# VH-VL binders against NAD kinase (nadK), part 159

Target 1, 268 residues: NAD kinase (nadK), of Syntrophomonas wolfei subsp. wolfei (q0aze0)
Amino acid sequence: MKIILVNNRFKENTEKKAQEIAGQLSALNVEVIIDNGLDEPYAGTVDFIMVLGGDGTMLRAARRYGQRAIPVLGVNMGTVGFLSNIEINELAEYLPLILREEYSLEARMMLEVAVFQQQSLLTRVFCLNELLLRSNSPRMLSFALEISGQKLEPYRGDGLIVSTTTGSTAYSLSAGGPIADPQLDAFIVTPVASHIINKRPLVVSPEREISLHLLEEREAIIGIDGQIKMDFGAENRVLIKRAPHPLLMVNLKAKPFFTSIDRSLQRQ
Below, E stands for the ipSAE of ESMFold2; O stands for the ipSAE of OpenDDE; V2 stands for 0.75 times the mean of E and O plus 0.25 times the DockQ between their complexes.

## First folded at step 13 (VH-VL)

Design CC9 (from X16 with heavy chain I52V; framework fv_ixekizumab; at its last look DockQ between E and O 0.87; V2 from the best seeds 0.79)
Fold by ESMFold2-Fast, scan of step 13:
Structure CC9 (fold): chain C 268 residues (1-268), chain A 122 residues (1-122), chain B 112 residues (1-112)
Amino acid sequence: as target 1 above (268 residues)
Amino acid sequence: QVQLVQSGAEVKKPGSSVKVSCKASGGTFSSYAIHWVRQAPGQGLEWMGGIVPILGKADYNQRFKGRVTITADESTSTAYMELSSLRSEDTAVYYCARGHTWKTSHGYFDYWGQGTLVTVSS
Amino acid sequence: DIVMTQTPLSLSVTPGQPASISCRSSQSLLRDIGLNYLHWYLQKPGQSPQLLIYLGSDRASGVPDRFSGSGSGTDFTLKISRVEAEDVGVYYCMQALQTPLTFGQGTKLEIK
C-alpha cells in the first residue's frame, strides 16, 4: 500500500509532523511519499492521499493530484477549515479504517483552466475553488464573457470569478456570490465590482464552456485558488471547463456542510 | 439501514437479453461498489462484475466475454446488470450486493438484494 | 484467476457440537499491511447470502460470537463452536484480493 503525504513546507511544525506520521505508516508496512511542494508531483501510482494542513494545503493537493481519482483525506492541523474531515489528534484512531478502506467518498467538481496566447496553449491547470480575472491597476477592465459560444454583453469592472460549488464559500462569497451545496455540480460566475449594477452572479451548468478575453489593453492577472498568479493581456484567452474527474474526498466522520457554514457565518 | 431491492423474475428466450435492476436505499449509494453475483440452480456463487457509481467504472468477469454490461444511475440510486445473447445455462438467480469499499477489489459484501430469478427457455 | 477450494463439501453435525470448514486459495490473500482479503458468507435455504466474517477474522454486525474465522495467506478456517439449528445452510468463502472475485464451491451444513 502506497500513500502520499502532502504538507506545507512554509509551516514549521508540519514537516516534523509529516515525518512522524510517515514513520507510523512505515511501521505498518505502508510506503510513504512526502510531497512538501518543492518537487514535481509524484508520478507513480498510489492508493491514498493524506493532506496535512489547512484548506490551502488541500487546494494545492487537489491541483497536483485531484484528477487521479484517488481518495484524498484532509487532516486538520489545528486551524478551523472547510476541506478537512478529521483533526490530527484523531488520525491514530481512524488509521485502521483508512487501511481497511472503511470510509465513504464525496465527489467535488474541479475546474480545468486553459490559458492561450493567440493560438498557442500556454498552460493548463486544474483547481478546486476558482479562477479570478482581475485588474492589476486602478483602471477597470473591459472584457468579453462567452458561455458555450453565447456572447454576453461586455463586462466592465474590476474582474470576474468563475467558481466551483466548493469555491462558493471562498472568494466568490466575498464578491457577492451565492452559497452553493458542494454536492451540486455548477459554475458560479460572480462579477467583481461591476460598473453595470445589473450584472448579477450566474449559476450555469457544469457542461458549459466559459471563455474570457480582454476587449482593451489593460494590466490584468489571472489567479487560481488564490495560489497561482499569471499575467493576462489582450492577446490572451482563457477557457474554463469542468475537469474530467472530481476530487474524491474521504469521509471518516460526519461533517455536514450547512451546519458548518452556518456556524462560520454566525460567528463572523 | 441499507437495503437493496431488485426487479422481479424474468422468463427469456435463447438469444435475447435481460436487464435486472437493483435499487439502493439508506447509506451512500455513489461511494460503494455494487456487485452482481449469480447462482445457477443447485450450484455455487459466481461473480459477474461490479461498478463504482462515483467513478462511473465497471469491472467484469471475462468469462462472460463481453455479454455483461453493468451500469448505475446515481439520481435514482439504482444499479443495472444487462446480460445479452442468453443461453439455457444462464438460468440462475442473479443477486446484487454492496461492497464495503469504493473499488471492485477488496470489498466484503455487507448487504445483498433478494435475488432475481432469470429463466432462459424456448 | 485465484482458485478457492473448500473442504468438506458437506458436513452433518449434532446440535451443540462444533463444526469446522476449511478454505484454501491458490495464491496468498495477505497484503503487506497485514490484511487478508478473505470473507465468509452463509446462505440459508431460500435466502440471499449474508456476510459472516470479513478480512479473515472480523465478525460482521449481528453475527454470534460462536462464529470465528482464522488463518492467513492461503489457508483459512471458519469455526462454529456450538452449532444451532439456525446455522443450516451453505457456507462460502470468497477472495477479494483481485478481480475477478472468486468463491469456494460451498460447504453444506446439515443437522443430524
Scores: ipSAE 0.788, ipTM 0.901, lowest interface PAE 1.1, mean pLDDT 91
Fold by OpenDDE, look of step 14:
Structure CC9 (fold): chain C 268 residues (1-268), chain A 122 residues (1-122), chain B 112 residues (1-112)
Amino acid sequence: as target 1 above (268 residues)
Amino acid sequence: QVQLVQSGAEVKKPGSSVKVSCKASGGTFSSYAIHWVRQAPGQGLEWMGGIVPILGKADYNQRFKGRVTITADESTSTAYMELSSLRSEDTAVYYCARGHTWKTSHGYFDYWGQGTLVTVSS
Amino acid sequence: DIVMTQTPLSLSVTPGQPASISCRSSQSLLRDIGLNYLHWYLQKPGQSPQLLIYLGSDRASGVPDRFSGSGSGTDFTLKISRVEAEDVGVYYCMQALQTPLTFGQGTKLEIK
């Protein structure tokens, strides 16, 4: 059996714990790969991914490995979040179940984000939370939103978020987006400080495609999961689709999403 | 408690096809494999194949040479097994069973359907 | 395919006496992490199979402690310390190391 431990090298506690867990797993004759973000994603086949840390680490893990249909377990290291399933002190209890592969899985829709320069693909990224288009200056953006070829009225504001339902409790929420059931597949399109006061978030079918481009020469930025940043200009366009594969999140312990929302949000 | 309820007995002609259903209740469905096992009269158990509904991926016993098709409907928590080009040798009781893993391998069958008799005769 | 071989194919036992069934696999069912992917089932007359032992030695829920599984690698044994009338049926071992999953021939247990 081969397991990837994903942690954050900038958090010493997660690094130490990763080494400790690696030792424990090795003692059980499990091959362990530690991914602290320093190196490229491990390209070999693995049976399980264990994410040590908070939501940020999970998002990185999802981007790096989510397309590979591998079970991903979030292990909370004391950080408040929505993406961890068990606590670090519970790992020993659930380890036998992990090794015996006795756990359920939850499919979480991911975004496929493609950024183009004219007709050339610059980058394609799968992400769990959201794509953000925002101004890189104090001035508002004017941009076009198209949904399945339907052109909406031009948007004017600081930016726009296209989020999964998983991401609905992330930046989209701060921007006034709805909280969505993570078991539901949908796009959440949330304006960021629109000059139109009554501009409302959109809930869009996962079967549709979303396209964004600027309507004027402005400096903008594309952000992905709050971790990837790239410049975005008038000659660029972004195409957002449902990723072909969901993230397979391990469900060892049932978490009541809706009853835990208030508590989780208060801790953030 | 988890239950698997299968469709009723079938009588089929040689060369025809049969589709047996298996509805799961009392537990999760999508992330546990559903397997099909048959038993000819007075014979042992034979694994036909299995499916992981959440992945939509099915594995088959190649001994059936492509005659078996296993599908799953997550919305109804129902798995299906279709056997084509039926022969008299296909007369058997067909069982669905839940594998206690999300894979078609490694798991054990913790719950079984009641079985579906399929009789193939001229 | 992994071939599973059970012995004996039939067994007649006096109530209260012990019984033992052997299951041999054509290749090792032991994974590197120490798990044996060998499971035992009982099919009582007129019923569906039911799980008895999983992973070689773990007893399924509701299974009496008079049932026990042992062995590792290629040789496995199911033991019944004191056979009861309700134990009548056909016992099957199954390997789940790899697909296709394969069963032993079955061992028919009868009461004398």
Scores: ipSAE 0.820, ipTM 0.915, lowest interface PAE 0.7, mean pLDDT 94
Fold by ESMFold2, look of step 14:
Structure CC9 (fold): chain C 268 residues (1-268), chain A 122 residues (1-122), chain B 112 residues (1-112)
Amino acid sequence: as target 1 above (268 residues)
Amino acid sequence: QVQLVQSGAEVKKPGSSVKVSCKASGGTFSSYAIHWVRQAPGQGLEWMGGIVPILGKADYNQRFKGRVTITADESTSTAYMELSSLRSEDTAVYYCARGHTWKTSHGYFDYWGQGTLVTVSS
Amino acid sequence: DIVMTQTPLSLSVTPGQPASISCRSSQSLLRDIGLNYLHWYLQKPGQSPQLLIYLGSDRASGVPDRFSGSGSGTDFTLKISRVEAEDVGVYYCMQALQTPLTFGQGTKLEIK
């Protein structure tokens, strides 16, 4: 059995715990690959992914491994978020169930984001929460949104968020978007500081294709899960689709989404 | 409490096909393999294949040489097994069963349907 | 395909006496993490099969402690310490290490 253990190299506590857990797993004849973010993603075959940390570490794991259809377990190491399933102090209790594969999986939709220069593909990335288009200066943007070839009236403002339902409690929420049930598949399109008053958030079928481009030359950025940024200009466009595979999140312990919303949001 | 309820008995002619349903309730459907096992009269158990709904992936026993098709519909929590080109030796009780895990291997079958008798005769 | 061989194929037991059923696989069912992918089922007359023992030795929910599983690798045993009338039926072992999943031939247990 082979497990990837994902931690955050800048959080000393998670690195120490990763080494402890790797030792425990190795003693059980489990092969362990540690991914602390420094190296390229492990490319070989893996049975399970264990994420040590908060939602940010899970976002990186999802971008790196989410398209491989491998179970991913979130292990909380401090601040309770939306993406952890068990606490670090419970891991020893649940380890036998992990090895015996006695758990369920819940699917979480991901975005596939393709950025073009004119008609040439520059990059393709996957994300769990959202894509952000925003101004990189005090000046607002004028940009076009197309949904499955349907051109909406131009947007003017600081930017736009295209989010999954999982991302509905992240940046989209702060920008005025709705909280969505993460078991639903949908895009949530949330304007950021729109100067066109009737541009309300949209909930869109996951089967749609979403396209964005600037209508005038401005300094802009595409942000991915709040962790990756790319320059974006008038020569670029971005295409957003549902990713081919959802993130497969491990469920060992019941985590009631609706009754914990206030508690989880207060800690962010 | 997980429960598997299968469609009713069928009588079929040789050369036709049969599609048996297995409706799951009382638990998570998508992440557990649904297996199909048959038992000819007076004989033992034979695994036919299984599907993991969340993956949309089915595995088959090659003894059936592509005659079996297993599908799942998450919206109705129902798995289906279709057996084509029926022969008299396909007369059997067909069971669905739920594996404890998200793979078609490694699983133990902790819940079984009531069985569906399929009789193939002219 | 992994071949599963059960012995005996039938067994008559006086109530209150022990019973033992052997199951052998053509390949080891043990993974390096210490798990044996061998499961036992009972099919009572007129009923669907039911899980008795999983992963070689673990009892399923509601299974009396007079049932026990043992063995590792290629040789496995199901034991009933004191047979009762309700234990009548056919016992099957099944390997789940790899597909196709395969069953033993079955062992019919009767009360004499």
Scores: ipSAE 0.697, ipTM 0.863, lowest interface PAE 1.7, mean pLDDT 91
ESMFold2 (binder alone), look of step 14: mean pLDDT 92; pTM 0.948

## First folded at step 14 (VH-VL)

Design DD14 (from AA2 with heavy chain G33A, light chain T53K S93D; framework fv_bermekimab; at its last look DockQ between E and O 0.80; V2 from the best seeds 0.00; counts 0 for: pae E 4.5 > 2)
Fold by OpenDDE, look of step 14:
Structure DD14 (fold): chain C 268 residues (1-268), chain A 123 residues (1-123), chain B 107 residues (1-107)
Amino acid sequence: as target 1 above (268 residues)
Amino acid sequence: QVQLVESGGGVVQPGRSLRLSCTASGFTFSNFAMHWVRQAPGKGLEWVAAISYEGSNKYYAESVKGRFTISRDNSKNILFLQMDSLRLEDTAVYYCAKDHIWFSRSSYGMDVWGQGTLVTFSS
Amino acid sequence: DIQMTQSPSSVSASVGDRVTITCRASQGISSWLAWYQQKPGKAPKLLIYAARKLQSGVPSRFSGSGSGSDFTLTISSLQPEDFATYYCQQANDYPLTFGGGTKVEHK
């Protein structure tokens, strides 16, 4: 068995724990690779990914490895979030199950985000939470939203979020989006401070394609999972689709999502 | 520079067929939906047909449905309009036009037009 | 199909005049309306898209307004080169449809 431990090099406690866990796994004849974000993603084949940290670390892991159909376990290390399944102090208890591959998987839809400039692909990213388009100035943006070839009313506001159901409890929620069942595949399109007061979020079929572009010569910013940032202007386009493969999240411990929402949100 | 050049127009007898071509240059042809628009002598503009950038979706005006076929060869940067069962009312200058927005499955207007090719009929 | 109605069909004006052309859609088309200018023997030229967005290279004396079903093209100060026929076109749904045109001619 080969396992990647994903942690955050900027969090010393996760580094130390990663080394400790690596030692323990090695003693059990498990090959371990540690990814603290410093280097490029490991390109070799692996059987399991263990994410040590919070939601941010999970998001990074998802972007780096999510398309490889590898089970991903979130191990919380003292943070509050929605993406961890077990606590670090529970790892020893569940480790035998992990090694025996006695766990269930939950498929979480990811976004495929393609950003273009002058008809050239700038970047393609698979992300677990959301894409954000926002103004880079105090002025509102004017931009076009297309859903499966249907043009909506031009948007005017600070920006727009396109989120997965997983991401519904992230920035989309802060912007007034609905909380979505993580077991549901859907896009959530949430306006950010629209000048139209009653502009409502949209729940969109994952079978549809979403595109965005500016209708004016103004600078904006694209954000992905709150970790990737890039400039976005009139010469840019963004296409959003359902990723071809979901993130396979390991479910060792059942968590009642809806009954824990208030608790989780209050802690954030 | 962006350019569209139509060809294939001429004098034809009613009931016959004609194939128009439009050669594109100066832009990534495969990224844009393309249109045919016609204008009868002394009349206004009439949209005829559209084809998506990848060629998978085709749209037609009711007046030409079942008779005209729009197609494209993205490898050669050419747009086609196969016109079958031609009628006198099809007399017009036919323009090919580029849609304004790339990678769009909708239209935002046509920002580049060819010079047009004339289709007329002989008695 | 969405019907587009332009008014007036023709307008006589002088250089320096303010010219207003209206276009009505038979149903709501949001802001998805384009305006074209066509001179005799020439292909149409895109002036405005998305109801109010000026196409690159088009003089600022041209402006578009409106949403829903009623739209307006305005030439703030008519210039000699502006004498032409103007068309509105809905870009909301296929089939695309044009207005009947408005000829701006010398007074």
Scores: ipSAE 0.392, ipTM 0.777, lowest interface PAE 1.7, mean pLDDT 93
Fold by ESMFold2, look of step 14:
Structure DD14 (fold): chain C 268 residues (1-268), chain A 123 residues (1-123), chain B 107 residues (1-107)
Amino acid sequence: as target 1 above (268 residues)
Amino acid sequence: QVQLVESGGGVVQPGRSLRLSCTASGFTFSNFAMHWVRQAPGKGLEWVAAISYEGSNKYYAESVKGRFTISRDNSKNILFLQMDSLRLEDTAVYYCAKDHIWFSRSSYGMDVWGQGTLVTFSS
Amino acid sequence: DIQMTQSPSSVSASVGDRVTITCRASQGISSWLAWYQQKPGKAPKLLIYAARKLQSGVPSRFSGSGSGSDFTLTISSLQPEDFATYYCQQANDYPLTFGGGTKVEHK
């Protein structure tokens, strides 16, 4: 009855297409809210979210709406990625199924990221792919990682990635992490240019709590899904947990993950 | 102003128990692990016990296991040490100490200490 | 329990001297070592944690080094207020343990 269309206002073809789809839905007595990135997330009750664009637009939708347990459909507008389900030219074919709620859902784990300044919560953000801690200077970082109260030997290097299994094919992969089946729930902890030889990627239970803080005064950045950046210094600490709710991705068209890996990776 | 104030020390006779308290102020008590550390007259420091910030994990030196119990009341910002079956070697100044890193279930060092309270075992 | 062996047990020094104190763990403790200063009648004061991280407000003449099992506290130029007893403490595993202390005394 009420649908959000998420698009990227800086890509004109998605803006025009969002208006066309809104018209089609309105003709079927469906109430439509367009989220093009200009306004705050819609706060009211919504039945369905349609994302028009690539993986980047889906990441923004997940951050805005992923904790609300609303079905989210990825509609590809060009280059296929890991997070779209159907192509834009197939939407008319699948629209009756969407309106009748005749689809399945695939749950994708999200991260809950809490950043503190001293002892005060500065912000809480949810993300689908990863948190990146990295140096913001030519100098390497020295930092502590805790996993459920267990301290590992301090890290030294450019940074660290904590990703979901969905994020295993993003920055984590480029840094040497494994490709993970997105149907698994796990953290993947991947060092970035580690100076310490025995710092290998770790696959960690989603029930663990992960924390990071610097051991030396350095300029660093926390990055979220490659789209949000926050300064991070010696006065900060970040805590990472599995988010309370997974992203509920709509499955209308079969997309075999393993047979599509090479094609999808070439486009990132 | 971060402050820890111990109380409850005194002379302890055989067959009696003693309960130490540590009142915290100037910081969010429930964010930090807390410790008891003792120092016998003329001797070095000896770690006694620790409790995690939420109170779920408790740790003890072998010399006090089964006799001492650490606890905390996060609503009142108080750390406790219940001392039973006291011995001569328990005579010491007892310090309350705050762990350095917030929201950790591990230890990194104790950055704030109280002034201590004296416990004396009297034969 | 992880034994911490601190050396020397005492040192006589003058203002301006470089003072070096060592601490050895009975097993590897990575970098999880803290150093404390204690003056007579006072509570200990944290100087260094994680082997080399200087606590806020501690003068830069104090420095820590080492990893694994062998650690060093250095006072580059001793000041009058530095006459005190110094303790190392491993924070790798419970039970936490202190070294025996090093008393830095005026000659």
Scores: ipSAE 0.330, ipTM 0.726, lowest interface PAE 4.5, mean pLDDT 90
ESMFold2 (binder alone), look of step 14: mean pLDDT 92; pTM 0.947

Design DD15 (from AA2 with heavy chain E54R K58E, light chain S30R S93D; framework fv_bermekimab; at its last look DockQ between E and O 0.87; V2 from the best seeds 0.00; counts 0 for: pae E 3.4 > 2)
Fold by ESMFold2, look of step 14:
Structure DD15 (fold): chain C 268 residues (1-268), chain A 123 residues (1-123), chain B 107 residues (1-107)
Amino acid sequence: as target 1 above (268 residues)
Amino acid sequence: QVQLVESGGGVVQPGRSLRLSCTASGFTFSNFGMHWVRQAPGKGLEWVAAISYRGSNEYYAESVKGRFTISRDNSKNILFLQMDSLRLEDTAVYYCAKDHIWFSRSSYGMDVWGQGTLVTFSS
Amino acid sequence: DIQMTQSPSSVSASVGDRVTITCRASQGIRSWLAWYQQKPGKAPKLLIYAARTLQSGVPSRFSGSGSGSDFTLTISSLQPEDFATYYCQQANDYPLTFGGGTKVEHK
């Protein structure tokens, strides 16, 4: 059995625990690849991904490995979020079930984001929560949004968020978007400080294709899951669609989304 | 250099057919929607037809619906206008034009035009 | 079909003048209007799209304004090369439609 152990090296407890867990797994003849964020993603075949940390560490794991259709387990290291399933102190209890593959999977939709410079693909990235387009100056943006080839009245304001339902509790919520059940597949399109009164958040079929481009020369940025930042200008366009594969989240312990929603949001 | 070159215009008899071609060069033809626009001598511009960048959507002015067919061959970078049941009011210079915004099924404006090909009639 | 009405049909002007051309749509077209310049015997040239966005390479003396049904093209200081016919065109709905044109000519 080969697993990837994802941690966040900026949290000293998580790096030490990752090394300890890797040693324990190696003693059970499990081959362990540690991904602490310093190196390129492991390219070889693995059976399981274990994420040690909070929601931010899970977002990085999803971007790196989410399209491989490999089970991903969130292990909380202190503060609970929306994406962890078990606590670190429970790992020994659940490890036999992991090794015997006695768990269920919960699928979470991801975005496929393609950024172009002129007509050339600049980058393609997958994300679990959202794409943010925002101004990188005091001036507002003027931009066009198309949904499956249908252009809406131009947006004017600070920016726009295109999120998954999983991302509905992240930046989209702060910008006034709805909380969505993460078991639904949908895009949530949330304006950021729109100066146009009739621009409301939209919930859109995951079968749609979404495109964005600026209508005036402005300095803007694209943010991905709040962790990747790219310059975006009048020469760029972004295309967004549902990623080919969902993130496959391991469920070992029941985590009722709705009964815990207030507590989880308080920790954000 | 981005260029559109129309061909196939000429003198025809009313009721006959004519096929216009537009050869594109200097840009990735398959990324852009394309249009035909006509202008009768001494008159204004009249939009005729459009086709989406993949060729899946076609649009026509009411005056030409059922008589004209727009099509494209993305492998050869050619736009076509098949004109059937021609009438005297179809007399015009026909322009091929490219949509400005790539990968869009909407039109924002036409940024590159050919020099046109003339269609007229004999008695 | 959306009718586009341009006024005036002709303007007699001198180099240095401010020239204003208007375009009215028969129904709301949001901001989806383009402006073109055409000289005799030549193909049209795109000046402005989305009502106010200048096309690359178009001099800043050209500006567009308006939304909904009423739009304006302004040439702030007419130059000798600006004598031409100007067309508006709605891009809100198919079929796309042009205005009747405004000829800007030397006094």
Scores: ipSAE 0.454, ipTM 0.776, lowest interface PAE 3.4, mean pLDDT 90
Fold by OpenDDE, look of step 14:
Formats: sequence, structure tokens, C-alpha cells
Structure DD15 (fold): chain C 268 residues (1-268), chain A 123 residues (1-123), chain B 107 residues (1-107)
Amino acid sequence: as target 1 above (268 residues)
Amino acid sequence: QVQLVESGGGVVQPGRSLRLSCTASGFTFSNFGMHWVRQAPGKGLEWVAAISYRGSNEYYAESVKGRFTISRDNSKNILFLQMDSLRLEDTAVYYCAKDHIWFSRSSYGMDVWGQGTLVTFSS
Amino acid sequence: DIQMTQSPSSVSASVGDRVTITCRASQGIRSWLAWYQQKPGKAPKLLIYAARTLQSGVPSRFSGSGSGSDFTLTISSLQPEDFATYYCQQANDYPLTFGGGTKVEHK
């Protein structure tokens, strides 16, 4: 068995724990690769990914490895979030199950985000939470939302979020989006401070394709999972699709999502 | 520079067929939906047909449906309008026009137009 | 089909005048309206799309407003080169349809 431990190099406690866990796994004849984000993603084949940290670390892991259809376990290290399954102090208890591959998997839809510059592909990213388009000035944006070739009313406001159901409890929620069942595949399209006061979020089929482009010359920014940032202008276009592969999240411990929402949100 | 050049217009007898061509240059032709728009002498503009950037969808005005066929060859950057069963009321300058937004199955306006080609009839 | 009605059909104006052209759709087209300028013997030129977005290279004296069914093209100060025929066009649904045109003429 080969396992990647994903941690955050900027969090010393996660580094230390990763080393400890690596030692323990090695003693059990498990090959371990540690990914603290410093280097490129490990290109070799692996059987399991263990994410040590919070939601941010999980998002990074998802972007780096999500397309490879590898089981991903979130191990919380004292942070508040929605993407961890077990606590670090529970790892010893569940480690035998992990090694025997006795766990359930939850498929979480990811976004395929393609950003174009002058009709050329600039970048393609798979992400677990959301794509954000926002103004880079005090002025509102005017942009077009197109869903499967259907033009909606032009948006005017600070921006727009296209989120997965997993991402519904992230920035989309702060912007007034609905909380979605993580087991549901769907796009959530949430306006950010629209000049139309009652502009409602959209729940969109994952079978549809979403595109965004500016209708006027304005400076904007594209954000992905709150970790990737890039300039976005009139010569850019973003296309959003369901990623061809979901993130396979390991479910060792059942978590009551809906009954825990208030508690989780209150702690954030 | 972005340019569209129509050809194939001329004098034709009623009931005959004519094929118009529009050659595109200066832009990625295959990325844009294309349109035919006509204008009868001294009259206004009339949309005739549209084809999506991949050629997967065609749209026609009711006045030409069943008689006209819009098509494209993206490898050659050419837009076509096959006009069958021509009628006197089809007399017009025919313009090809580029849709404004790339990779769109919807129209946002036509930002580039050809010079037009005239179709007229002989008795 | 969506019918587009322009008014007036013609307007006489002088250089420096404010010119307003209206376009009404037979049904709601949201903001998907384009304005074109056409001079005699020439192809139409796109001025405005999405009801109010000025096409690149078009002078700022041109502006568009409106949504739903009523739209307006405004030339704040008419210039000699602005004498032409103007058309609105709905881009909401196929079949696409144009207004009847408005000819801006010398007074």
C-alpha cells in the first residue's frame, strides 16, 4: 500500500504529525509520500490520500489529486470545517480499517473550470468548492451568464459564485446561497451583491455547462476555492462544467450533515 | 484585420437555385456563430439564417425555411447559403455576419459584416 | 416571433442636437438588444449590444438604455457622420428580428 500524506508546510503542527504518521505507516510496511505543498504533486500511483489539516488543505489536495480517483480522507487537526471525516486523535482507531480498505466512499462532484484568454485556453482547474468572479474595483461588474447556451439577464453586481454542493457551505453561503446536500450533484450559482436586491441563487443540473464573460471593459478577478487568484477582463471567458471525475471522499465515520450545520456554522 | 467577403450573388430566374459563399479571415472562424442577413432594395434588415460555431445547430427565418440551407466549412473558413426555389421576394443584398461572442450558442449581436452580395431576378 | 417597433421612422436633426430613438419589443427580451448604424451603400455597423454596452471603437456620444420591452438609443450631440439609418435588433430568441429602422436626416 502507498499513501500520500497531505499537509500544510505553513502549519508546523501538521508537519510534525505528518512525520509521525509517516513513521508509523512505514513501520507497518506502508510506503508514504508527504506532500506539504512545496513541490509538484506526486506523479506516481498511490492507493490512498490522507489530508492532515482543515478545509483549506483538503481543497488543495482535491485540486492536486482529485482527478486521479484516489480515496481521500480528511483528518481534522483542531480546525472547524466541513471536509474532514475524523479527528487526528481518532486516526489510530481507524487506521486498521484504512489499511484493510474497509471504508465507504462518497463521491463529491468537482468543477472543471476553464479560463480562456483571447479564445485560447489559459488554464484548466478542477476544484471542489467554487469559482468566484468578482470586481477588482469599487464599481459593479456587468457580465453575462450563459447556461447551456441560454442567456440569462445580464448580471450587475460585485460578482458571481459558481459552486458545487460541497462548496455550498463555503463562500456561497456567505453570499446568501442555499445549503445543499453534499450527496447531490448540482451547480449553485450565487450572486454577490447584485444590484437586483431579490436576485436569487440558481440550482443548476450538473449536466449543463456554465459560461461567464464581462459585457464591459472592467477589471475583475477569478478566484478558485479561495486559493487561486487570477485577473479577468473583457478578453477572458470562463467555462464551467462538472468535472469528469468526482472526489472520492473516504467515509469512516458517519457525520450528520444537516443536524450539525448550525453547530459548524456557529463555530466558524 | 477581421474581414468577411461574400460572393455568389447575381441575376437568377425564379425557381432556380443559387449558392452564396462567405469567406472569413482575421479571426478564428470556427469559434463563432455566423449569420446571413438580407436587405431588399430600399428596405430594412431581415435576418435570414444562423449556424452555430460548430455547425451543430441551424436557425431559419420562416420566410426561407425549407428553401434555404445554411452551412459552414470550418476547415476552409467559409460560410454558405444554399438558396433553392428562389422567389422574387428574395431580391436583396445578402450579408454574412459574425456573432459577437465566441463559443456561444446564443447571439449577442453581429459585430462584423461583409460588404454584401446582390441577388436579383430576371423575368 | 418577436416584433420590433422603432420610432420615429425618421427624424430631422441638426449637428449638435440630442437625438433619441426608441425600440419596442412585442414581448420581453430582457437586455438582449443590439443597435446598428447603416450608411447608404454600406453594411450595418454594430453600435451597442446587451442594450447598453458600447461596442469597441464607437464614440461615447452613443448610449443605450432600457430593458424588458422598451429601449432607447441616444446620440447626445449629433455629429455630421451620424446621419444614417439606425436599427434595433433583438437577440433574445430565434428567429432574430430587426426593427423597421430610423433614418436620421439633415434638418
Scores: ipSAE 0.521, ipTM 0.825, lowest interface PAE 1.5, mean pLDDT 93
ESMFold2 (binder alone), look of step 14: mean pLDDT 92; pTM 0.947

